# VH-VL binders against q54th9r528to719: the designs that were tried, part 1

All scores and structures are predictions.

Target 1, 192 residues: q54th9r528to719
Amino acid sequence: APLEDVINRPDNPGEIPVLFEKGIAYLSRRGLQVEGLFRLSGANSQIKSLRQGFDQGEDVDLEDVEDVHTVAGLLKLYLRELPSPLFPFDLYSSFIEISKGEQTKPQKVESLKLLLSLLPPANKALSKHLFKFLGKVIENSSVNKMNSVNLSIVFAPNLLKDKEGNVMDAVADAQFVNQVVQLILDNINILF
Unless a header shows other numbers, all headers, positions and changes below count from the first letter of the chain; Kabat numbers aren't used for antibody chains.
F, E and O stand for the ipSAE by ESMFold2-Fast, ESMFold2 and OpenDDE, each averaged over both directions (binder to target, target to binder). V2 = 0.75 x the mean of E and O + 0.25 x the DockQ between their complexes.
[cut] stands for letters that were removed.

## First folded at step 1 (VH-VL; framework fv_ucenprubart)

Design c4
Fold by ESMFold2-Fast, scan of step 1:
Structure c4 (fold): chain C 192 residues (1-192), chain A 122 residues (1-122), chain B 108 residues (1-108)
Amino acid sequence: as target 1 above (192 residues)
Amino acid sequence: QVQLVQSGAEVKKPGASVKVSCKASGYTFTSDYYMAWVRQAPGQGLEWMGLINPSGGSTWYAQKFQGRVTMTRDTSTSTVYMELSSLRSEDTAVYYCARDIYGEDLYYFDYWGQGTLVTVSS
Amino acid sequence: EIVLTQSPDFQSVTPKEKVTITCQASQSIGSSLLWYQQKPDQSPKLLIKYASQSFSGVPSRFSGSGSGTDFTLTINSLEAEDAATYYCHQSSSYPPYTFGGGTKVEIK
């Protein structure tokens, strides 16, 4: 379901999906010092089961999940399966142009701040919560081995997609998609 | 030649606000550089306060100063401002602006202003 | 936040002697460490970036080494003009920035 519809459900009291609220809380307590967080795979069958529970409005308790990679995988799956990516299809070219452009990094950051301000309210709220959490992951990168470069590779394909692009175009753009997400991760506190 | 020139010394009462300026010259003010503010209490070490991007005015503040510090810039005069409110005696310090360069994977302060002494006394 | 622990706090040294200052990070910072020199009543000046790369115009007697959590600033042969307080600084691509407590180097 579209992100706006999810946050407006009667059982969703906050500004972000309950799945993300519970998932970020879980990972903040249990996952920040786990090596390969978001890179290593969790249990696919359990991830799908947990996703189904949230989709059906069940009161899913993540505290019983033993494998943190399963909860991390749940968040990635949610982002990947959004009907419109967290950074909407119509902004894809604008994000890529910032990365490809000849502006300096500080100038690119100001362009990103403006572009992020154009996100729909639901997308903006989820982006803020997600990236502030990823900032905490980066702060623990000496232990978890997930710095902004690693997280950009993991998250970029789940945040930005070209609606009209084919497989070869996606491969060609991968460098630029990764670069713009890395730039966001390096400047979280300026951007959110 | 790169220069950062700061405003003169200030004496303030507890509870007042102070606004320190830093005028940049010798480079493109809105290009490759952020501007940071760092303070130093008498006989103490260096303490980072926050950062401003002169290009668009975006700021990031150290948690300790959040709610009391405001950084702004005027691109027409190539000047950055740092305003600190609700002053306490513990805020007596020399306040420095410093040009913050983003290298490939590292920020560092390559040029510093001369410092502004702010004294907070009853 | 990353905490930088600098030692010693104070060192009194005869001219031409070797000075060694250490900086330890609470977690690995790779090579994202800088060294500054501050003389009395003056602004800090950048000496070393990326743990071991001298900044433009810095005398060759200054050198930096280390990676991960343990870093060293060395002044190979102390000159009178080197009397100053030295600070290490960690600054990765993501603030907050943190400084060591400083090491005051004084001529005997």
Scores: ipSAE 0.009, ipTM 0.630, lowest interface PAE 9.0, mean pLDDT 87

